# VHH binders against p49116, part 18

Target 1, 238 residues: p49116
Amino acid sequence: EGPLLSDTHVTFKLTMPSPMPEYLNVHYICESASRLLFLSMHWARSIPAFQALGQDCNTSLVRACWNELFTLGLAQCAQVMSLSTILAAIVNHLQNSIQEDKLSGDRIKQVMEHIWKLQEFCNSMAKLDIDGYEYAYLKAIVLFSPDHPGLTSTSQIEKFQEKAQMELQDYVQKTYSEDTYRLARILVRLPALRLMSSNITEELFFTGLIGNVSIDSIIPYILKMETAEYNGQITGAS
Key: E = the ipSAE of ESMFold2; O = the ipSAE of OpenDDE; V2 = 0.75 times the mean of E and O plus 0.25 times the DockQ between their complexes.

## First folded at step 10 (VHH; framework vhh_8cml_1)

Design w2 (at its last look DockQ between E and O 0.63; V2 from the best seeds 0.00; counts 0 for: pae E 2.7 > 2)
Fold by ESMFold2, look of step 10:
Structure w2 (fold): chain B 238 residues (1-238), chain A 122 residues (1-122)
Amino acid sequence: as target 1 above (238 residues)
Amino acid sequence: EVQLVESGGGLVQPGGSLRLSCAASGFTFDDYAMGWFRQAPGQEREFVALISWSGGTTKYSSSAKGRFTISRDNAKNTVYLQMNSLKPEDTGVYFCAADRYGLFYSTEYDYWGQGTQVTVSS
């Protein structure tokens, strides 16, 4: 009963570390990425359907999809966070590791292929000019994915995903009524998210601030974090 | 000595097809992303297509997408560009380029070929 998402779930305002340095270092990149990760996870936590699944199911679900949510966040916030500049800085740092012979050629190729896929995904999303409502529903479709191994309550998760798809369809049809194929163009971009490696995302964006602890190990802590504590870690606003 | 040798260019009628080849030697081909670029007279060299070392990722310019296909054969150290539905505006010298680990992505390459002429005219 009732909509899966409300207008409060459309708000997705990323604040960047200030000021942006002339030369992006690992610390700035990690802080920026951490803010997006926390924003994405707390966005998921705010959804009543997600809350209704229970703590163990919530943790399992976020562990399975955090990289997809993060990647959608990168695409949505690419201009605000200057993602193209961040990726260029990451490649420059990688070149230093190559010069010092600290990475195998096979690993370098894996990392660079991932960067190529990420750039092309973000470019394709920008070309479609996806709005904040559409991003919110896309994130919900990704969040409520029943196909991940080890999940409980998969029938309920599937019903929530179907509801997110229906609400996206209704929104697109009403708001973009003259563009018959817009929904199909948007949805066909989602399978690419399953090809993104969480291990490589961690290496690219998170090595400076969280050390070498995997993101999936800290997810239970992030999901339990009080709103005031959350704001103090990334924004301090309200 | 690094060499990139393009072949397969020529004169073709509008709507026709050509397949360009670029044979590579003097480096570990499997470590390089490969690209095709073209240059019309009086114009700057422009990006046409790019393919990763494994062939798993490709990129095309807007003018090439849907008409051209880049591919590679790592056993033969060769990259290809299949060009279909050719138009007079596709006329130019086509260059093969190599980018180790794809670090430059599209802007500056480690090695360039000498080029092969493609002319689309009735």
Scores: ipSAE 0.378, ipTM 0.751, lowest interface PAE 2.7, mean pLDDT 86
Fold by OpenDDE, look of step 10:
Structure w2 (fold): chain B 238 residues (1-238), chain A 122 residues (1-122)
Amino acid sequence: as target 1 above (238 residues)
Amino acid sequence: EVQLVESGGGLVQPGGSLRLSCAASGFTFDDYAMGWFRQAPGQEREFVALISWSGGTTKYSSSAKGRFTISRDNAKNTVYLQMNSLKPEDTGVYFCAADRYGLFYSTEYDYWGQGTQVTVSS
């Protein structure tokens, strides 16, 4: 059949909450992260192959890889988000908890190291100067990962992942013909995503969510949300 | 009492190598990211390298990158700085520092050593 991704899947434009406060509070961070999360999930939803897997499989797939997709999104949107500033603000907010002895030493290490990993990953991606097409294909490779536990239709998912990889290969070969090792350099960054804890990511970026709502629990809702509703939330949350 | 004691400094020729050590005591070593800073005469203290709690992540200044390697042994409560291809501009007092937050590129660390002199000269 046709290609896995089209040019429409290359566009990944994040709109930040406006106005940007002088002090980045938890609300701003959470809103920014939520927008990225929504964008990432709706991006996935826009892929015909993703739709072909069915609602149950789609939901399971996103639940399994949302952290990786989110992290790739952070890397891709790092400049627009002022990610370094956001991370600094997160650390600052965590300092209060630390000073109040609300976190164990082990937890502090885990959280801070996670922030380090996140920053390093984003920096590494920036250094590689990953373009929009490459990000789209990397996200597709991550999305259509058959090795997560509990997935159905793993054979089909694997086929989609292979297709994503092949299309990425073709793109890189055509676009960066003089750099014969670019594909390898890009792909070797993906394992870093698996080393990052989804729980910690959730705690860092989504602590301001109303109630005890988990990302896992809201994924089905987000996937069913209409684009208009999504856009409304983006504009209404200002 | 918290102590950070640097060692391994000395005089070396350009292109030479040194290995600095910092022995920590008086605090839970594993709970702190460890870093190296340096201060040249008449200059401000500058960041050189930082290593995470487990040692799994490292950061380097632009000047240090590719030449210096920071490592740690938590069983020995020690952090190391392997310095290769040393240059005259690397001359200065090298300080070991500990920070619970692991603030990369910050000079506000919880604990500091007294420093060890590194001199690179022909």
Scores: ipSAE 0.204, ipTM 0.628, lowest interface PAE 2.0, mean pLDDT 90
ESMFold2 (binder alone), look of step 10: mean pLDDT 83; pTM 0.837

Design w3 (at its last look DockQ between E and O 0.56; V2 from the best seeds 0.00; counts 0 for: pae E 3.4 > 2)
Fold by ESMFold2, look of step 10:
Structure w3 (fold): chain B 238 residues (1-238), chain A 122 residues (1-122)
Amino acid sequence: as target 1 above (238 residues)
Amino acid sequence: EVQLVESGGGLVQPGGSLRLSCAASGFTFDDYAMGWFRQAPGQEREFVALISWSGGSTRYSDSAKGRFTISRDNAKNTVYLQMNSLKPEDTGVYFCAADRYGLFYSTEYDYWGQGTQVTVSS
């Protein structure tokens, strides 16, 4: 029938906390990341196909893929966020923790490998000049993955993923008609998302603001948020 | 006591290949990201390739992509650079470098080798 995504699902505009500090601190990083997370969750919630699966399935899907959606969001918004500067600030904080002997060498290597892989992913997406339509369909492909354990309605989820793949293919062929291999180049970037650990993403971007609460425990509440409350979180309004 | 010893440099014709090796000693090799850099006369030292502690992540300069491959063997404390399709602009001194935990990305490194000369000439 009609398209999986409409023009409203292509718009993905992140508003950064104000004012921007002269030197990036943990609070600014955590608030910026929280805004991106909320934007990503509410993007998913706004999709009619997602809504059709029901609240329990919605929660299960987002729990399974939130880190991949977040990582795609980081790549899409890397310039607006000054992500390179944020990652440098995180590394500087990590250096201080190493000098205080607060982390094991194995943990340091694990965290730094994650940062390297994140930077590589974002750089590869920037090099391809991925546009907003392509990001929207990539996020939909990631969201509607039928292979997650414990899912119901996997046949319907698979059909939605196939629809997202078809619509991406049609868009790329129409918009980039002279670039025969663009779709393949875009799709081969997706496996790199599997290299991103949700545990480490929480530690890098969220632990200072949300304490010990895991992202997957708050997903049902984020998905239920009223639009006005959500917009208040993004703009800092009460 | 710390040593990074490069080898495998030499003269090669355009289109040829060389394999550089860097043998490391005096430090815990698997805590360090390892890299190759090069310096032509009158130029600043430039990044060529970098490999993470485990070998799971690699990075290449634009000029190296598709032609060079960095690898490491943690059992032998050695990092390698396979250079194919060599061009005259690849001429220079190639340095091995070690960066503990990769904390500086592409800034100051903890240890540097003495370098090995690569010359690509007819």
Scores: ipSAE 0.321, ipTM 0.707, lowest interface PAE 3.4, mean pLDDT 86
Fold by OpenDDE, look of step 10:
Structure w3 (fold): chain B 238 residues (1-238), chain A 122 residues (1-122)
Amino acid sequence: as target 1 above (238 residues)
Amino acid sequence: EVQLVESGGGLVQPGGSLRLSCAASGFTFDDYAMGWFRQAPGQEREFVALISWSGGSTRYSDSAKGRFTISRDNAKNTVYLQMNSLKPEDTGVYFCAADRYGLFYSTEYDYWGQGTQVTVSS
């Protein structure tokens, strides 16, 4: 079999809603996040190995790791998204709820600390100057994680993950030959993704758009969505 | 009554170190992010460092990065600021502050201490 990823999987271009409003409202944030989510899922769908696992397994994988993929996407697209501004806007919107005593102190801590973790993660990735290939492989490693509960074909998933890791290793050795510890520095960032709550991410980025519908419930739909439909969703939902 | 009481300030030579402490009382300490601010004479109060509720995340001003370390002990209701490699420019009154939101670089915190004087001079 050929490589797990090709050059086509390196491209990860996020298009932001236009025009950018002076004030980032909840709709803008949710639309931006949705675009990133769709892009991330369709990226996964474009991988032949992912397709080979079958629809049920594919859906289960994405359900298990969508938050991690999304977070990596945030890091990768942080500049294009003006992520700092988005996060600041999210905080501002939350402040209204907080001031109205709608959230408990514990919940405030959880949500705010989650935002901190997101920001720190993205900043750390920026400091490492992760390139497009490295992001692609990291996303693949995250995607093909066999340790999530309820997965089928775990042996095959593990093989794909190993392949992703090997290809990343080869790439880093070839591209960054003078930095012998780069691979390790990059890989040790992945555990941080598991510390982030998918529920909180969903609440922060998606509640204004999907209402009571969970990301988990819409994943199968997104994975089946045609590119044309995706583009229509991006342009028509605003 | 809510209280934040800073301590550990004093006179130190350039290149020296100080450890500031802030003892909190009168509120649920774990529910607040804790920060340090400073104010030099004739200047506005500026952000120095912030630590999250659990202590898992920290933020620093550019001037503090690499030299200062903020930490907290929730069991003791105390936040600390280890200041190393002190410079004359670090001179000022250092304030401890508590905020539910943990707002980065914000000066609008819920509670403030009275401050402790730090003087860096040869």
Scores: ipSAE 0.059, ipTM 0.543, lowest interface PAE 3.1, mean pLDDT 90
ESMFold2 (binder alone), look of step 10: mean pLDDT 83; pTM 0.838

Design w4 (at its last look DockQ between E and O 0.01; V2 from the best seeds 0.00; counts 0 for: pae E 4.4 > 2, placed apart)
Fold by OpenDDE, look of step 10:
Structure w4 (fold): chain B 238 residues (1-238), chain A 122 residues (1-122)
Amino acid sequence: as target 1 above (238 residues)
Amino acid sequence: EVQLVESGGGLVQPGGSLRLSCAASGFTFDDYAMGWFRQAPGQEREFVALISWSGGTTRYSDSAKGRFTISRDNAKNTVYLQMNSLKPEDTGVYFCAADRYGLFYRTEYDYWGQGTQVTVSS
């Protein structure tokens, strides 16, 4: 009945681990990524429409789109994260694997291309100077995607996505009235997210998880955590 | 108030066994992966073992593999560390910790216990 998003959904503040090490090791990278992942998922959970879909549908939805949400989060938090430095560090770590012949040539190519795609996407978003509202709506559009396999309540999800799109349109028209093509420029960036492999993203950023635990497997637990508890821990962390 | 209280430490001979317990309170226990760390005199704290939220996945340090077993009982809000075939080099203060991220290398765990002393000596 009301808007899909409110001003409270625009805020997206990532707190990095402290202190920042002189050398960005796998631990720092993974923890930073985990924080972003949690932030992204809890953001999704904070949306009333998301809650209205029910726990099972919510979980399935996040499982389907976490990589896209995460990637948008990377773009949005690129400065705070020093993303370029993180990506460089990841590459350096991969060099060790390469030198040890742990990766096939094809795999190396896939991974490096993925990193390139991530970097280019984030750079493109920076060039567009996407603001917090636009990011929020883009995340909502990505979140409420009905075209993922295995989803229930697809009609409702589609309605939410349409609502997100309409609200974004209204925002852009209002805020950037002189730029009639801004909406189109922003929306055409979304397909790039679908070209990115969630498996490779997981491998690059989340190798510090317990054993062979997947992002897919931890999503229900993340979604169960209270936001207040999470926020309290983030602010009290260090 | 959040609390992690370790118990079960003590003096044991080489080759002996100990079972550590960590009782958690003040937070939603099953929302956190639980881990054990240890710190020997004059050394840095080191990772020993980690167990996932449901207990379905575990991770061990190289030193702990094959000798130590981490388990948890979510109904009791308790995590355990069964230590077998103990060696003098296992001597140290053992800390229980809770991590919402399930990261074995994390230094900024959400919650820490005060530790329990384990001494392996003949």
Scores: ipSAE 0.331, ipTM 0.701, lowest interface PAE 1.4, mean pLDDT 91
Fold by ESMFold2, look of step 10:
Structure w4 (fold): chain B 238 residues (1-238), chain A 122 residues (1-122)
Amino acid sequence: as target 1 above (238 residues)
Amino acid sequence: EVQLVESGGGLVQPGGSLRLSCAASGFTFDDYAMGWFRQAPGQEREFVALISWSGGTTRYSDSAKGRFTISRDNAKNTVYLQMNSLKPEDTGVYFCAADRYGLFYRTEYDYWGQGTQVTVSS
C-alpha cells in the first residue's frame, strides 16, 4: 500500500570536492565518484520497500546493480560534477599511460569503448531532459530487478519492480500528457546500463579508493553505515 | 606511407543522397576509430560522425543524426558515410580522420585525408 517512492527519494543533491584543482588528478576523480556512490547507496537504503527485503537480499541486489545505479547517477549529475571534464582528464591519463607502454592495445580499446558508451548514454538522457522523478523511478526499476542470479524473494522483488514501473507510467502520462512516446523513449535507455562493465567503472573512477578491492565486496559495509557517516562521505566533511 | 583517400563527393540537389568512401592504407586499420568531419566556406572544421574500430559504437553530430549513417568494412580498410536528405547547409569539404585506439578527447586526430567536396544546390 502507498507509493513506492516519496518526495524524499526524488531529491538527489551531489556536492563536489572543493576547491576544484587546476589539474584533475586521480584523487579528485575518486573523491567525486565516491560521493556519488555513497549518495546512491543512501538513496537505495532509504526506500521502505528495500528495507522490507532484509539485509541479505539488500546486499545481493546492490551487488548486482551498483554499476547501473552509479551510471544513472553520473547521467543525472553530469552537469554538477562536470563529467565531461572528468572524462577528458581520464582520457589524458590514458594517453600518458600509452606513451609509457603500460597498457595493452586490447585493454585500451575496451576502456575507450566503455567511455564512448557512457558519454552516449549521458548525452541521450540529457537530450530527453529526464527529470528527477523519472530518474528516481528508473533507479528503482534497476534496483528491484528479480532476474539476477542467486536472489531470494524474487516474487516480492518483481512486485516492487512492477510498482516502480506503474508509478513511472502514471507520472509520465500525467506530467507529459502531450508527449505520447516519452515513456517508451525513456525505457529503451535501460538495456544500455546492463552493457556497462563494473570492472572498467572501478578502473576509471575508483582506482584510488579501492586498491585491489572490488566495490561489490565492500557493499555490505557501505549499507551498514550510520546516516551521519553517509552524510560525511557524501560531503567530504567528516 | 599513411594515406586516407576520400571519394564520392559531388553536386547534388536538396533532398538527394551521396555515399562518401575513405580508403585507408599504411597503418593497422583495426586499431583506429574512424571519423568524418566537414568544413564549409568561412567556417571551422566540424565533427559529423565517428565509428569505433569494430563498428560496434557510432556517434553523430546533432545535424547528422537521423540523416547520415557511418559504417566501415575492415576487410577493405574503408569507412563510409551515407548521406541522405541533403540540405544546402551540408555543403562543404568532407574529411576522413583516424584516431588510434579511439582516444576521443584528443584535439588532433592522428591522420587526415585531403577531403572531398560536397555541394548541395538547386
Scores: ipSAE 0.226, ipTM 0.663, lowest interface PAE 4.4, mean pLDDT 86
ESMFold2 (binder alone), look of step 10: mean pLDDT 83; pTM 0.840

Design w5 (at its last look DockQ between E and O 0.63; V2 from the best seeds 0.00; counts 0 for: pae E 5.2 > 2, grease 25.3 > 24.2, SAP .677 > .668)
Fold by ESMFold2, look of step 10:
Structure w5 (fold): chain B 238 residues (1-238), chain A 122 residues (1-122)
Amino acid sequence: as target 1 above (238 residues)
Amino acid sequence: EVQLVESGGGLVQPGGSLRLSCAASGFTFDDYAMGWFRQAPGQEREFVALISWSGGTTRYSDSAKGRFTISRDNAKNTVYLQMNSLKPEDTGVYFCAADRYGLFYKTYYDYWGQGTQVTVSS
């Protein structure tokens, strides 16, 4: 009916755990990543078009795209998170795993190549100076992807994605009218997100989850989470 | 015996180009990520470019982006650095390095070459 996103969907404010330790440990990294994950899923839940698709479709969409949303969130919040420092700490922790022979050589190579791809994606987004409106529309394009297996309502999902693409185009043309190729430069970054492995993202950022529960398994519970409980987890408040 | 032998350095005017090569022997080349580092006299050795085991992923320093291209040929056990639009600040000894796991945080490599001199002067 109206615009897919409003100004309230552009706001994406991540708060980091406090106090920041002198040396970043696995627990700090996992808490920081968890806050970003919850923020990303709350953002998706707040979109009226998403709400209109129904609970089962919502869960299926987020299960299919959470890693891409998370990766966009990492790029958007890279400075607030000190992402380069977090990735350096992760690499240091990998050295301990190598010494303990906990990972195969092939797995280590996969993980390191994933880290390289993540760094280059974030650097490319920073070089383009992607703003908050552009991130919001990119997240919507990723969220409303009709091509994932097992989805219902794919025609409606495709229409929402097309609307997100149209709104991004309109925004870029109005706001960056002197940069003829900006939309094309932004859109060509999206295929890199499909190269990101959710399994490796879990290993890198979510090793502190109790019981080895996969992100895929907790998505329905995060989407149902009450607003007061959610705000307490995001801010660390009472 | 492990060897990394750099070649292709030399004297070049600003704006010129050079192609560095590093021939590797004594280890299984495709098990190693490869990189180029450089060092000016009196300075610390600095990262220039990295390339993954298969060549599918690369990383560049800010000073190298857009001007330098790293590549590898696993059949020839060789890594290359194509250096375009050279500037006087690119002057230094360029070292080839190999690291089995490609760890960015430590940035030390398992093996280093002896280096090849690149001099950019007007």
Scores: ipSAE 0.177, ipTM 0.645, lowest interface PAE 5.2, mean pLDDT 85
Fold by OpenDDE, look of step 10:
Structure w5 (fold): chain B 238 residues (1-238), chain A 122 residues (1-122)
Amino acid sequence: as target 1 above (238 residues)
Amino acid sequence: EVQLVESGGGLVQPGGSLRLSCAASGFTFDDYAMGWFRQAPGQEREFVALISWSGGTTRYSDSAKGRFTISRDNAKNTVYLQMNSLKPEDTGVYFCAADRYGLFYKTYYDYWGQGTQVTVSS
C-alpha cells in the first residue's frame, strides 16, 4: 500500500533532564535512559504497520527488540546524551561495587565488555555518519524482525521488515548515489546489536529507577501510555 | 611484583612489519584489559590499541586501524601488537598498559611497561 515510514518517523529528538548535574548520579542516568526508552517505544507505536499487527504482537515485538532499539537510540543520540560521559559515570558507579566485592570477576568482565561493545557500536555508527532516515529504517528493520521466538504473525512481520529494507535501499541509492557500498556498510552493523545483552543493558541504565521491575514487564504499560502522560511523568521525575 | 615487559621492537623499513609482545607478571592477567600506547620524540603518549579481558573486543586509534592488530593469550599472560604497513610516523616508544576496568583513558591504567623502541626508517 503506502510506504512503511514517513518523514514524521525520521524525527527522533531526545530531551535530556535539566539541569545536568555536575556529577552524573544514578538518577540522572536512569532518567536519561528512560526518556530514550520511551521515545524509542513511542516511535515504534507511531508506525501504522506496527499498529496493524495488534497489541499482543506489538508488545511481543518490542519485548524482543527493545535492547536493540535502545542501543540504536543511544547511537543516534550519543552527542545529545553525552554518552561517553554517561558511560564513564556508570563505570564509576560500578567501581564501588567492584571494590566492595559485590560482583564476581566474571561478572565484572561481562559488564565491562558490554560497555565496550556499546561504546564501539556507537562510535562506529558515528564514523559512518548515519543520518536520521537511515536510523529510522534501521530501527524499523530491527523492530520488524520475525526471527524472535514466540512471535505471532511472523509472515506479516517479515513483509514489513522487507519493506523497511527496500525503502532503506531506495533512500541510500537516491541520497548517496556515489557510494555504492553504503547500504552494505550500514546493514552489517546490525548483527552487533544481537551480541549485546538486554539484561546487562537493563542493569546498567535502569536499575536506579525500576528496582527489581523488569523492562519486559513495563513495556506494555509504556506502549499504552499517551505522549502527554509520558511528558508529565518525565517532568515529574525530574 | 607487578611487571609488564615489552619486546619485539626494532628498526624496520617503511612498509615493513613488527610484532610486539608484552609479558605480564605479578597480577591476575585475565582480570585486566590490555592496551598499547606509543610516544614519539617530543610528543605526548598516545593511544594505539586496547583489547578486552577475553579478547572479544578491540579498539584502535585511527592511525592504527587497518594496519595494527592487538591480541592476547591469557594462558601465556601476554598481549601482542601486530604492526603491518609501518610508516615513519609510527616511530616511537611503544608501551604496554593494563587497565582492570577498561576505562579507555590513559590515566586509569593500573600498570605500565617500560616500553620498547620502534623505529621506521628508510
Scores: ipSAE 0.375, ipTM 0.732, lowest interface PAE 1.5, mean pLDDT 91
ESMFold2 (binder alone), look of step 10: mean pLDDT 84; pTM 0.852

Design w6 (at its last look DockQ between E and O 0.02; V2 from the best seeds 0.00; counts 0 for: pae E 9.2 > 2, placed apart)
Fold by ESMFold2, look of step 10:
Structure w6 (fold): chain B 238 residues (1-238), chain A 122 residues (1-122)
Amino acid sequence: as target 1 above (238 residues)
Amino acid sequence: EVQLVESGGGLVQPGGSLRLSCAASGFTFDDYAMGWFRQAPGQEREFVAYISWSGGTTRYSDSAKGRFTISRDNAKNTVYLQMNSLKPEDTGVYFCAADRYGLFYSTEYDYWGQGTQVTVSS
């Protein structure tokens, strides 16, 4: 039995909408985030181990972890996305909503706390200089988590997660042989992903795309898309 | 009128401890993250410590980690900096600052105190 991931699963190239507007509006932010989401779903769907679980298990698994995968994608692509600029624009839009008295004070605090936690997660990943192989295996560990409620085939999911963990360990040991504790430092960052609210992620990044439909409800349709349709969503080509 | 009033500074021996306080008035304290900054003569103001509005998140500069502890008491509208194991390099004027919701914890906060002098000398 071969490796869990191939080199095609390590490459993760996000293309941003062009041209970048002088003022980052909701449309640009939502398009940028949508491209990352679809790139992340395309990545997950392309994994043979994921394909082997079957459609119902695939849907349940992605519904459980899409926000964690998206957040890892934000950290991996933070430079390409100019994520700090996007978050600043979101904050400015939110402050306008405060001035217009359109959001409760408690909701604003929840959203700002989430932004703070997201910034700190992305900063911690950048400080560790996580490479593309490490991100690929971290995403696989998150994807194949057997602990999420409502999953079927949890024994097989657990085996795939163990394989991802083993392959990450082998990679880190080979590539960073002088840093005995690198694997532990990397894995300690993962619990923060489960603290990220999918509801707030939708509000921050997907207001224009979602309308009245949650990302959770569209997951089955995203997973069934043909590759050409993914490319259109990832790059904006039609 | 917004006021941030620092206190608790003074002269202390190397290895000693000080506890700084910053009393806030004129704004809704619970909506603001708080930070401590310091400035030695001829140098730029530098970040020391940060605490979120609830106290649930803290951050420290590399020089402060393990020696300083930031805390807040929202009932008293006060933020504190406990400084242990003080070194001559910690000498400077210490400022508290308030930033609404603590966004990006930049060095450009909404409100600043006037500062309190800390001097660490053998």
Scores: ipSAE 0.011, ipTM 0.363, lowest interface PAE 9.2, mean pLDDT 84
Fold by OpenDDE, look of step 10:
Structure w6 (fold): chain B 238 residues (1-238), chain A 122 residues (1-122)
Amino acid sequence: as target 1 above (238 residues)
Amino acid sequence: EVQLVESGGGLVQPGGSLRLSCAASGFTFDDYAMGWFRQAPGQEREFVAYISWSGGTTRYSDSAKGRFTISRDNAKNTVYLQMNSLKPEDTGVYFCAADRYGLFYSTEYDYWGQGTQVTVSS
């Protein structure tokens, strides 16, 4: 009952580690990524419909879509994060592995293609000038995807996704009334998210912080974390 | 220190024009979309215009459409609001605001100016 998203769900403010180092080391990158991950997951948690699905279903959903949510977050926060610089730094760090022959040629290609896809996706979103409302709805559509394996309450999830879509449609029609194809343009960006490997994303952005722990493993913990703890994570030295 | 300083306000007759400027400092200007808001006496602050990071997208309130033009110069860290065909109902304090996420109508912008008074009266 009521809209899926409210104005409170449109706000998505990432705080970057401060100060930004002259050289973007692995720690800085991982910390930045972690903050975004936390923000993304806590955003999801703030949605009443998400809460209504229950803890087990919630966890399963986030496990299934965290990479997509994270990627949308990267796009949304690309300017604040200086994403291009971060990606360049990641590439530079990978060069060491390349030089040491730690990666196969195929793996190098795969990783570089992934980075390229990330950059292109973010650039495409920037080019479309996706606004905060649209991002919120797109994230909701991604979050409430019923087509992931192992999900419970798929009917309810589908309903929420449909609601997100309808609300996005209404928003776009109202806000961009002169652009009748905007909705289609922004929705066709979503498939690009499914082309991106969560494993590679994890490796690129999180290896320095979580070590042998997977994002999958920490998701339940993050979802249970209190906002105060999250804020402490943002302001505290990790 | 983050600062948004509005200028260009004043008294103008109905049908007249004003050009507001907002000079930004203390943050990376290019990382923020910019907006103009206004507050009339006894009224709530309302959205007037929005411009995206690169200036590629602009949005206006219904009242502002066709009369106002928002623009920005990233090299000068400045956002502008050209107001034409001003009406008495346009009277109010106009605020510049910075938003890194394109919140449009939302009042949860990251930074706000102190405002500049615009008075449209015969």
Scores: ipSAE 0.092, ipTM 0.608, lowest interface PAE 2.9, mean pLDDT 90
ESMFold2 (binder alone), look of step 10: mean pLDDT 83; pTM 0.845

